VH-VL binders against o27280. Designs and how they scored, part 430

Target 1, 266 residues: o27280
Amino acid sequence: MDSMNVPEVLEIKRIVEESESVKTFIFSWDFRREVRPGQFVMVWDFRDEKPMSVSLIDPVRSEIGISIRRVGEFTDRVHGLSEGDLLGIRGPYGRGFELMGRDILLVGGGIGMAPLAALADEATARGMRVDALVAARTADELLFLDRLEAAGVNISTCTDDGSCGFKGFAHERLLTLEENHDMAAVCGPEPMMFQVMRILDERDVPAQLSLERYMKCAVGICGQCCLDDTGFRVCAEGPVFWSQELSRVREFGRYRRDPAGRRVPW
Key: E = the ipSAE of ESMFold2; O = the ipSAE of OpenDDE; V2 = 0.75 times the mean of E and O plus 0.25 times the DockQ between their complexes.

## First folded at step 18 (VH-VL)

Design ud3 (framework fv_marstacimab; at its last fold request DockQ between E and O 0.97; V2 from the best seeds 0.90)
Fold by OpenDDE, fold request of step 19:
Structure ud3 (fold): chain C 266 residues (1-266), chain A 119 residues (1-119), chain B 112 residues (1-112)
Amino acid sequence: as target 1 above (266 residues)
Amino acid sequence: EVQLLESGGGLVQPGGSLRLSCAASGFTFSSYYMSWVRQAPGKGLEWVSMISKSGGYTRYADSVKGRFTISRDNSKNTLYLQMNSLRAEDTAVYYCARLDDYYYYMDVWGQGTMVTVSS
Amino acid sequence: QSVLTQPPSVSGAPGQRVTISCTGSSSNIGDDYDVHWYQQLPGTAPKLLIYGNSNRPSGVPDRFSGSKSGTSASLAITGLQAEDEADYYCQSYDRSLRGSWVFGGGTKLTVL
């Protein structure tokens, strides 16, 4: 356990450009250390450290992938890296997704599709039928479509501007779909997840949702990722939560805490 | 050897409470969904409750909803069933069972523990 | 009443073929959920006999077979033996009950 908390310096094996703002960094991985979809790793560029979801798990090639969206200084630096460059990676951490049943619905928004892509691979591999609702602001921001299609996933797209698929938000598209699934996995902007969860709950579809909160230690010690009132630590009890658990979390869909501990509304 | 062992059964008065335990061995407990199934004397099998691997998701039969609580401690390889507001119709042998998360069958069963609710 | 319907009893002589039916509805078996079968010997816990409609776990003889069609399933036992005397239960899943595991009422098999 102690060894997993020390970043391992790994060479970037490959870089896949997913979109204008998203890159997937591929690393060699020793699968004696198990990793599950929905878990995250701490990525260290020797200056700062950020939690990132695992988007690819390939035991055959002994590789993992981490998809990173360019959103700030840290990610700007990482996006400037090339194949052969080094990053520190520690983990994996957190609770990953559980699979239930034979038919699964994935609902992802933007970079939220990263962990869901990994889950799609696992679900498909075990013979599950996978439907994916992929949402983005515009067509060029839709992620992993080719990968999902190649895996046999049934894809439905929606975009805010209508440039691809349904014009509107993920929850609006979901309302137009009548089919029920054995379970759903959801990841994306929290307002999206909040609306999607409500619909799924009304339909009695078991759902898991991956939350994003500011994390520092990633090992459940510092408490910066604690959810109000419940004491849930996103890095330890999450980041994947069942909808039944989130029903007890009042802040979900409403606000989060910033690095200073202040409430920031969504 | 894969094994489930129930305990905690006994005689209780109506309105009383009882907590059942199920000790798992021979497999990675945290990797499986679990369930409770009961069987009244001379009657058939009735599903009571299920719990996800992490314990974050639970389901109950309508007959026990609001009265029973399923939980698990993966660090102890133990499944629990807290039974409150017990009724005479809750009298049964209670089995813990390992639940398949894909096909939804139960492939491992304990020997069962008898719960008798009587005045 | 059980969500799935089974005959209360069936009987057969050694060496004969017997079948046990399991009738569901559009919300369980008819909703493409698999049917599983359990054998319960007198005074013992249930044992998984058939899973996924027609698959046998390790250790289950091939004289046991399962099938599913529409809203019904069937367990067939060929070459009936004295040791087959037991209660048999079918089991499936029902989404309309907010996701419930459902059993048949059970069938007592007597070997004559």
Scores: ipSAE 0.941, ipTM 0.964, lowest interface PAE 0.4, mean pLDDT 96
Fold by ESMFold2, fold request of step 19:
Structure ud3 (fold): chain C 266 residues (1-266), chain A 119 residues (1-119), chain B 112 residues (1-112)
Amino acid sequence: as target 1 above (266 residues)
Amino acid sequence: EVQLLESGGGLVQPGGSLRLSCAASGFTFSSYYMSWVRQAPGKGLEWVSMISKSGGYTRYADSVKGRFTISRDNSKNTLYLQMNSLRAEDTAVYYCARLDDYYYYMDVWGQGTMVTVSS
Amino acid sequence: QSVLTQPPSVSGAPGQRVTISCTGSSSNIGDDYDVHWYQQLPGTAPKLLIYGNSNRPSGVPDRFSGSKSGTSASLAITGLQAEDEADYYCQSYDRSLRGSWVFGGGTKLTVL
């Protein structure tokens, strides 16, 4: 439900080191609060609260996993926590990915693979054929490769520096891949997503993309997560949007806004 | 019981507009893709349009592109078809149908609403 | 003209077996998209009869069966009964039409 929830204080059950800079924090979760791939939660460390994507959704074990990249003061503090420590979690919020057809392409950049890993689990469990293009700056930042391989996902990699797989950007590698998927799901740096979206649109592949914006309330009332031109609220109408919806959003891939609302380059 | 019920059909002049509604009950409407299918008198079935669960993705048959708009309101369990610039060839019974997103079949159909474009 | 082609009519006597063909192309049935079948009794809405080439929804008698091969599909009706008299439509998905749902032209089944 998108509502004004207080955070539930949960104990960190397990921590998975995904890379030098990314950890997945596992919590017990009551799935009467349904969670779908592409939805997010607000993580509260008792000082600040930030949106984070769910990377593991396991109703059978009653667990969720939240993958967090260390990028600043909040995430540094969270990365310093151990099993047994507490975090507040509100949510889930937002619109998740919708599946269609039998063949799905995932395109993930960096931490953007987190929600796509959850989607891959759902797609493979449903019997879909899953191809994943996993991108990062360097090989050590490629995420979830072993998990995706174990799930039967067909993986292509690319790195900016060429240390693993194709040397270059995700959209450059995409130009050399098969064009016949029923849908695609894309998450990563917004400039990457814009370039990938244009290729997928030219191929007539239905695509969904997950956006990041500054958030405060997470339930659509404060206006901090709005997209230019449409008034879409990323926390309510997104974070996952179809490419058809994003075609009307001028800022997508062009610029971002800081917490004060000023345009800044990506 | 799972049910779809169309409304809004009627007689309209060429070039006119009409808005169809489809009320859904007995299932979680927001969890399903939806479609419109039409059947001209004495003719076969023709797919018209589809819409994703959220409403964010739509497709249209070439015969209606630019003239028809599919939409949905998940809070009201209602599917819509806005039909503009109507032509005699649009005369048909219009069915609302629930669309499977894996196999692409339509398992629940309404009884249809008649649209006549004439005179 | 329909993307999927069906014979305009077929007929059979009670107890006989009849088949209804559905022919598509490499961009729909031949691209491994499933074929579904609908029965439309006179004056009523279509009803899903077969999905995923050969699966029967609950309540559909096992004398209805479907199959697919190459760019074609077939609906077979054995033990033909008077109440089987109806129009039958095949349906699939065509990728080359920018993602379109496509129906056959329909086949009128007459029970003699």
Scores: ipSAE 0.814, ipTM 0.899, lowest interface PAE 0.8, mean pLDDT 90
ESMFold2, look of step 18: ipSAE 0.798; ipTM 0.893
ESMFold2 (binder alone), look of step 18: mean pLDDT 93; pTM 0.956
OpenDDE, look of step 18: ipSAE 0.933; ipTM 0.961
ESMFold2, fold request of step 19: ipSAE 0.803, 0.781; ipTM 0.895, 0.882
ESMFold2 (binder alone), fold request of step 19: mean pLDDT 93, 93, 93; pTM 0.952, 0.955, 0.955
OpenDDE, fold request of step 19: ipSAE 0.939, 0.940; ipTM 0.964, 0.964

Design ud4 (framework fv_marstacimab; at its last look DockQ between E and O 0.91; V2 from the best seeds 0.00; counts 0 for: pae E 2.1 > 2)
Fold by ESMFold2, look of step 18:
Structure ud4 (fold): chain C 266 residues (1-266), chain A 119 residues (1-119), chain B 112 residues (1-112)
Amino acid sequence: as target 1 above (266 residues)
Amino acid sequence: EVQLLESGGGLVQPGGSLRLSCAASGFTFSSYYMSWVRQAPGKGLEWVSLISKSGGYTRYADSVKGRFTISRDNSKNTLYLQMNSLRAEDTAVYYCARLDDYYYYMDVWGQGTMVTVSS
Amino acid sequence: QSVLTQPPSVSGAPGQRVTISCTGSSSNIGADYDVHWYQQLPGTAPKLLIYGNSNRPSGVPDRFSGSKSGTSASLAITGLQAEDEADYYCQSYDRSLRGSWVFGGGTKLTVL
């Protein structure tokens, strides 16, 4: 636990180009430090530190993978790195996904598919039937399709512009899918997750959703990741929450906070 | 040795409240879904409630919804059932059960605690 | 409203084979949900007997077996013994009850 709170400097073993904007960085990992789908790590590039979801958990090869979308200065610098370069990693942190039942639905938007890809591997290894709704703005941004197919996942795709699969939003596609799941796991843009959660709640499908909030300490001390209403800390009690827990949180799907704590619309 | 031990049963008047506890030992409590199942005297088994590993998801039979609350404290290896607005038909032995989260079967049962609701 | 239907009682002589049925619907057994069986000896808690339709947990004699077909399941007991006198319950998951666990009404087995 003490080693999880201080970044360990690790060598980038391999880089996988997932798309023009997303790379997966793979590190050797000693699995005496257990890592579960839905947990996150803090990635330190020696200037800034940001939370990133674990997308690959491979105890057999002693590897973890962290998928990072290029969206700003920190991620631009990380995307400029090569195999052999160093990054600091502390963690893992947070509550991961639980699995239950025989039929699971995954709903991922954009980079939100990263933790769900790790969950799909665990679910299929357990013998569950896995359906995944993979959403993005465009076809080129659909992530992990080959990996999901190789794992035996039944894939449905959805793009905002209609360039691949269903044209429209993930929750609209969800309305046209079979209603035969024992649970769901959802990760992506919070407005998408809110709409998906409402549909799943109406159908009485137990759902777990992975939230993103601004984080500083990642261990529950600083309070920067707290949700309104409940005092839940995303880094400690989450990032994965059940839909029943989120139904008591008025901020979910309505706004987010910047590093100064100001409300910012989605 | 895997064990579940219920407590907190007793005699209570209609409209009253009672809190059941189930102490778990011999396994990693936080790794399992838990359930309450009841059995009225001379009757069959009736599922009452379910709680997920973290406690973040709960489910109730229609007969108890709005009156009973399942909860757990993973740091104390304890499952709870808060029963409010008790009725005569709630009279039963209440069992704590460990649930397999893939096959949905109950592989470990406590010996039960008797709840009697009568004037 | 969907429940699993079991005969209220069955009986058999020592050494015989008996079968206990469990009839469900398209929202439970017919939706490919598994059937599990529990034995309850008088004055005791239920004990898992069969899970996943046909699997025996460790310590359950091989004279107990289970099967599932269509919307129904069956528990078979061969070589019936006096100690088998008990109540037997089937159990499944029913999606029409908003994801509820459902027990059959129970079958009292009498060993003659």
Scores: ipSAE 0.590, ipTM 0.820, lowest interface PAE 2.1, mean pLDDT 88
Fold by OpenDDE, look of step 18:
Structure ud4 (fold): chain C 266 residues (1-266), chain A 119 residues (1-119), chain B 112 residues (1-112)
Amino acid sequence: as target 1 above (266 residues)
Amino acid sequence: EVQLLESGGGLVQPGGSLRLSCAASGFTFSSYYMSWVRQAPGKGLEWVSLISKSGGYTRYADSVKGRFTISRDNSKNTLYLQMNSLRAEDTAVYYCARLDDYYYYMDVWGQGTMVTVSS
Amino acid sequence: QSVLTQPPSVSGAPGQRVTISCTGSSSNIGADYDVHWYQQLPGTAPKLLIYGNSNRPSGVPDRFSGSKSGTSASLAITGLQAEDEADYYCQSYDRSLRGSWVFGGGTKLTVL
């Protein structure tokens, strides 16, 4: 097995069309290299490299899946690939989700459901009761519903336009749910995560949140993904953080830094 | 052999500080939640604090909140309890315990270390 | 004083059956959190005796059994032996206390 820091050239085994803008690329994986939900890999298309969350972990089929949203030049190129094409994959990196208790609430928005889908599989396999609040702008952007349902997840949907489920934002839907869980895992737009975290904190529900930041090295060296005040590196200490950790992060829910290091408000 | 070994206990004056350590061996330390449980002389067991696998999440009993800090160094397989502003009622044997993250039981206990707070 | 209530003491003769009760509330045992039991021999650290209401860890004799119903749990010891003389603690989780691990007050078992 190659070093985790050297991209392995892997063949795309399958491509799953999750939505109009999201595809899951499936690769054969040697599970002697452990991978956890919430961890990410660096995807290399031989021109550029981007961090992507692992959305599928299947030890039975010896496969992993990486879900990629089409958002720019890199992802445009990747979305143009076909089964049998090659990508470079290095990793996994970062801190994944921890599981705690018997029941878990997953709150995901858009592509944020990617790591949560993987976590749902693990939690369900462990025997946990899994509730998932899946949010998206529109019904056609809701991800992994069939997969989650097949896994036995209790799904609640939320759409901005009301095309499916609750009309509104995830945190608004969460407010209507009175049941508490042993823990929660959250991933999606940072403003969403920020509001969700506040609600969960008020309810004393332990929560983990997966952050997204511009990432260059993935190994905690370059500092590009450092969070203000704490010095947390999203690639090393994250991307999964406990709410208690994020409470100390000034920029959380407020702004991020672009590749030039400039503050960009959400 | 799975083992926890506490150290750092001793005699301290009220208002003083003490740092306990718990050395773990025989298992993957970073894969487990850890806790501190104390027992005053002739009394029952009292949960003190909990820490997540990564150390990013902690909980405290109300009796020690704001005074005690639980932490861990997974690279050293060591759990810590920083005790500040110690009170006479903190006098107890302090046990390090491994916590199951599903059922919430403690399956591995150290031998304990005695902390005595007295003037 | 303890969140979970146990009798302070129980006693039995060798070979007899003894039962130790653990009474909680709707916020802990009644909230479907599991009850665990610990044995503490004199001068030693607690040892896990029963987990998940009724499961025995490896090495624990089958004469020890646990049960849970409603807001209460029970530890039963059959064929009481001299070496069973110890303190026994029930433990659960309480959601109302911002999620705290809670113990019973402990029960001193004397073998007559």
Scores: ipSAE 0.927, ipTM 0.958, lowest interface PAE 0.5, mean pLDDT 96
ESMFold2 (binder alone), look of step 18: mean pLDDT 92; pTM 0.942

Design ud5 (framework fv_marstacimab; at its last look DockQ between E and O 0.81; V2 from the best seeds 0.80)
Fold by OpenDDE, look of step 18:
Structure ud5 (fold): chain C 266 residues (1-266), chain A 119 residues (1-119), chain B 112 residues (1-112)
Amino acid sequence: as target 1 above (266 residues)
Amino acid sequence: EVQLLESGGGLVQPGGSLRLSCAASGFTFSSYYMSWVRQAPGKGLEWVSFISKSGGYTRYADSVKGRFTISRDNSKNTLYLQMNSLRAEDTAVYYCARLDDYYYYMDVWGQGTMVTVSS
Amino acid sequence: QSVLTQPPSVSGAPGQRVTISCTGSSSNIGADYDVHWYQQLPGTAPKLLIYGNSNRPSGVPDRFSGSKSGTSASLAITGLQAEDEADYYCQSYDRSLRGSWVFGGGTKLTVL
């Protein structure tokens, strides 16, 4: 096994409370190990291990950030940690986002904004114009707005309850935006991504989407994250896929596999 | 030295197939978009196909869509063009080119490989 | 024919200034996509001459310059030399063609 597969025990350098349910854990990082937006790491709390997207890549400060939403026992434990506590981190893994052209559209929902925030930083740094459609159920769940604004990102917000920005879903808001971009990056609830992808395809906008699946090994061995029909492994061939690739994935936007391998509808 | 080297060209009958290869060296192949551009004898340049860094996204000119398939093997630093159902009008020198992902220019070109479709 | 329009030929004497035009449309050059220029010497592969409208790659003499305005671009060659005799192609990107890389028809430059 590659040395990258051994968790490195890292001290939590800083914790940023993004929302009531989301925290970003910041770690010192040796950038001799490259990390790209869209890639994920396996976070180990010495009991369990879960894949988490990298949401911050700061070569200047030699830091990375991992944003974690509180959704279960593992994340409950992690959210109980403090600065100075330890976590095991192995990776990064998977295929990250590619940047294409000069204008990029980011469409994110909830915690899906995590990898997109990192991508926004990179895109802005290289001089790209970045538009971001940030969606959430409520205003309080909108993530990284201040960070994106500080980076020079043009932000449009969308909330299910209308508490901030456009009242409705991301794909509905997207329909009201007529401007096309050189490419789009999408991450969020799969039903959202599915609808957004359809719109972008109709507009002939190249799109990349980051999928979430149950991952166990992260190295393409166990097959737990395999997508039906194609055999794509989200941990190896993904998690970032081009829309053209996902067009061949029958389950996309329709169902996922649970830890037992059963089909679970979205 | 940054270099692209095409191969696989030759004489083929109409309706036939041919597979072109482009070997890349001197740069991180997987970090670049790639394209095929062709030039018929005595004619201008025509973009044929585009492929993303990962190979997950491709584009084709209308003239070759459905007949040509671009692909890449990053582990071998090689770009491919599978050409099926070849026509006389496909006769050309085929160039592989490295494509900039920001400005969309082609900064590295191979020497080209000649494809002749004739009965 | 070609999405971008170039004069089929231009000529000039050594030391003179010549200009090659490249005319596009609102869906390519006019859509703020950059114009690039390539030089193709007889019997050789194209070589990038100008990128991003006006930038010269390393090794390209400063007597080559590019400009863009509206839906058109121009390549200017000052101090024309015998070795400049070649075909020149402009290139851009067209969104209306489902995102295609587009070339001009090419211009044959003859040095008299």
Scores: ipSAE 0.933, ipTM 0.961, lowest interface PAE 0.5, mean pLDDT 96
Fold by ESMFold2, look of step 18:
Structure ud5 (fold): chain C 266 residues (1-266), chain A 119 residues (1-119), chain B 112 residues (1-112)
Amino acid sequence: as target 1 above (266 residues)
Amino acid sequence: EVQLLESGGGLVQPGGSLRLSCAASGFTFSSYYMSWVRQAPGKGLEWVSFISKSGGYTRYADSVKGRFTISRDNSKNTLYLQMNSLRAEDTAVYYCARLDDYYYYMDVWGQGTMVTVSS
Amino acid sequence: QSVLTQPPSVSGAPGQRVTISCTGSSSNIGADYDVHWYQQLPGTAPKLLIYGNSNRPSGVPDRFSGSKSGTSASLAITGLQAEDEADYYCQSYDRSLRGSWVFGGGTKLTVL
């Protein structure tokens, strides 16, 4: 059954405060509408609509969770909601993660751990060995550590300020980790993902990366098959891309766009 | 009934090209990694190529890298192998195989299609 | 590029036990990758016989068994029957640069 492109209005069942700036909103969900880790939904607050990654997929409790970082007007309004309040949900949309082999590395920066937490649950459920490198600016912004530990994930942490785990960037910590993974999944700030992807490519580890700015391609907002403005076009669909796909995209890791659409360096 | 059916084999001169197809039925094609494996006459099995479920990640044996291209069309349930710059040593039966993404075994094989490269 | 080594042939009389070895290296079997086995009857495509070192798919008789130790693996066939006459291939994955699926050279089993 196709999901119509009309938001389903759902009641917030529970709210989990993951950090000062991140909350997970949990809804009842009919899993005849299948959801895969790495897919996203459109969240409608009756005034505006934004794409958000699914962080919890729980068929046993018939629940999904959506983790949202407070960064602006829309997310401020959503963070002000309580259990019992309503949100509109459309989806799921986009390409989810594929799993490969028996040993997976997750590399997440900040809110980027949200889709990776869902992937970790699926990977552990199928018997994969899961290592997660969880990165943030400070210890207070490390997400999902208790949940990952409960799932049997081997956790390494790093913080920019050294307040927890390795002091430094995720790619620097990655250089000290074992090179025994069959694949990797990466999500976080694009500069982090670019550096991590370079290391994984040098190690010939198949890698999938989830990129917020490419979520719009999954619903056709950025055009049919265009990912770059330099005179070559590819038919690709995000938000999850293989590293082989991203190596051809000029914009990845090199610049972003401000609210007026101007190209700016990272 | 889960089936794979290869086609597109034939006789070709060295330096020529062929495109093999593999029609899949009886399973959700887009949920599986796929592979090509070949067997030269009187010889053993040799892995040729691998493709991810979306088609976004591919790998090749060194002997074919740069000459062969694996692809898939999930809307048509079809796997492809484009073979360019063919050599006599590419002469083989080419099998399409469904790949397990956890253990890396091949649980479903096609009957094969014969490619002969000869002047 | 690494490859798995099998004896070219093995033989046995009906009712006997035979074994087929598969020798790899530290970049495949020795890196804890599983070994799988395929049977290829004359004139047919290969068929999965053993996966994950020792697991039998549905329909494979229990007289076929597999094991792995160190950099090597073994397929054992007990109660040998005439219809077991076939070529047998081991297969694994090699994690070295560029990663690849690797097969053994094959073993022709002759039932005397």
Scores: ipSAE 0.670, ipTM 0.840, lowest interface PAE 1.5, mean pLDDT 88
ESMFold2 (binder alone), look of step 18: mean pLDDT 93; pTM 0.945

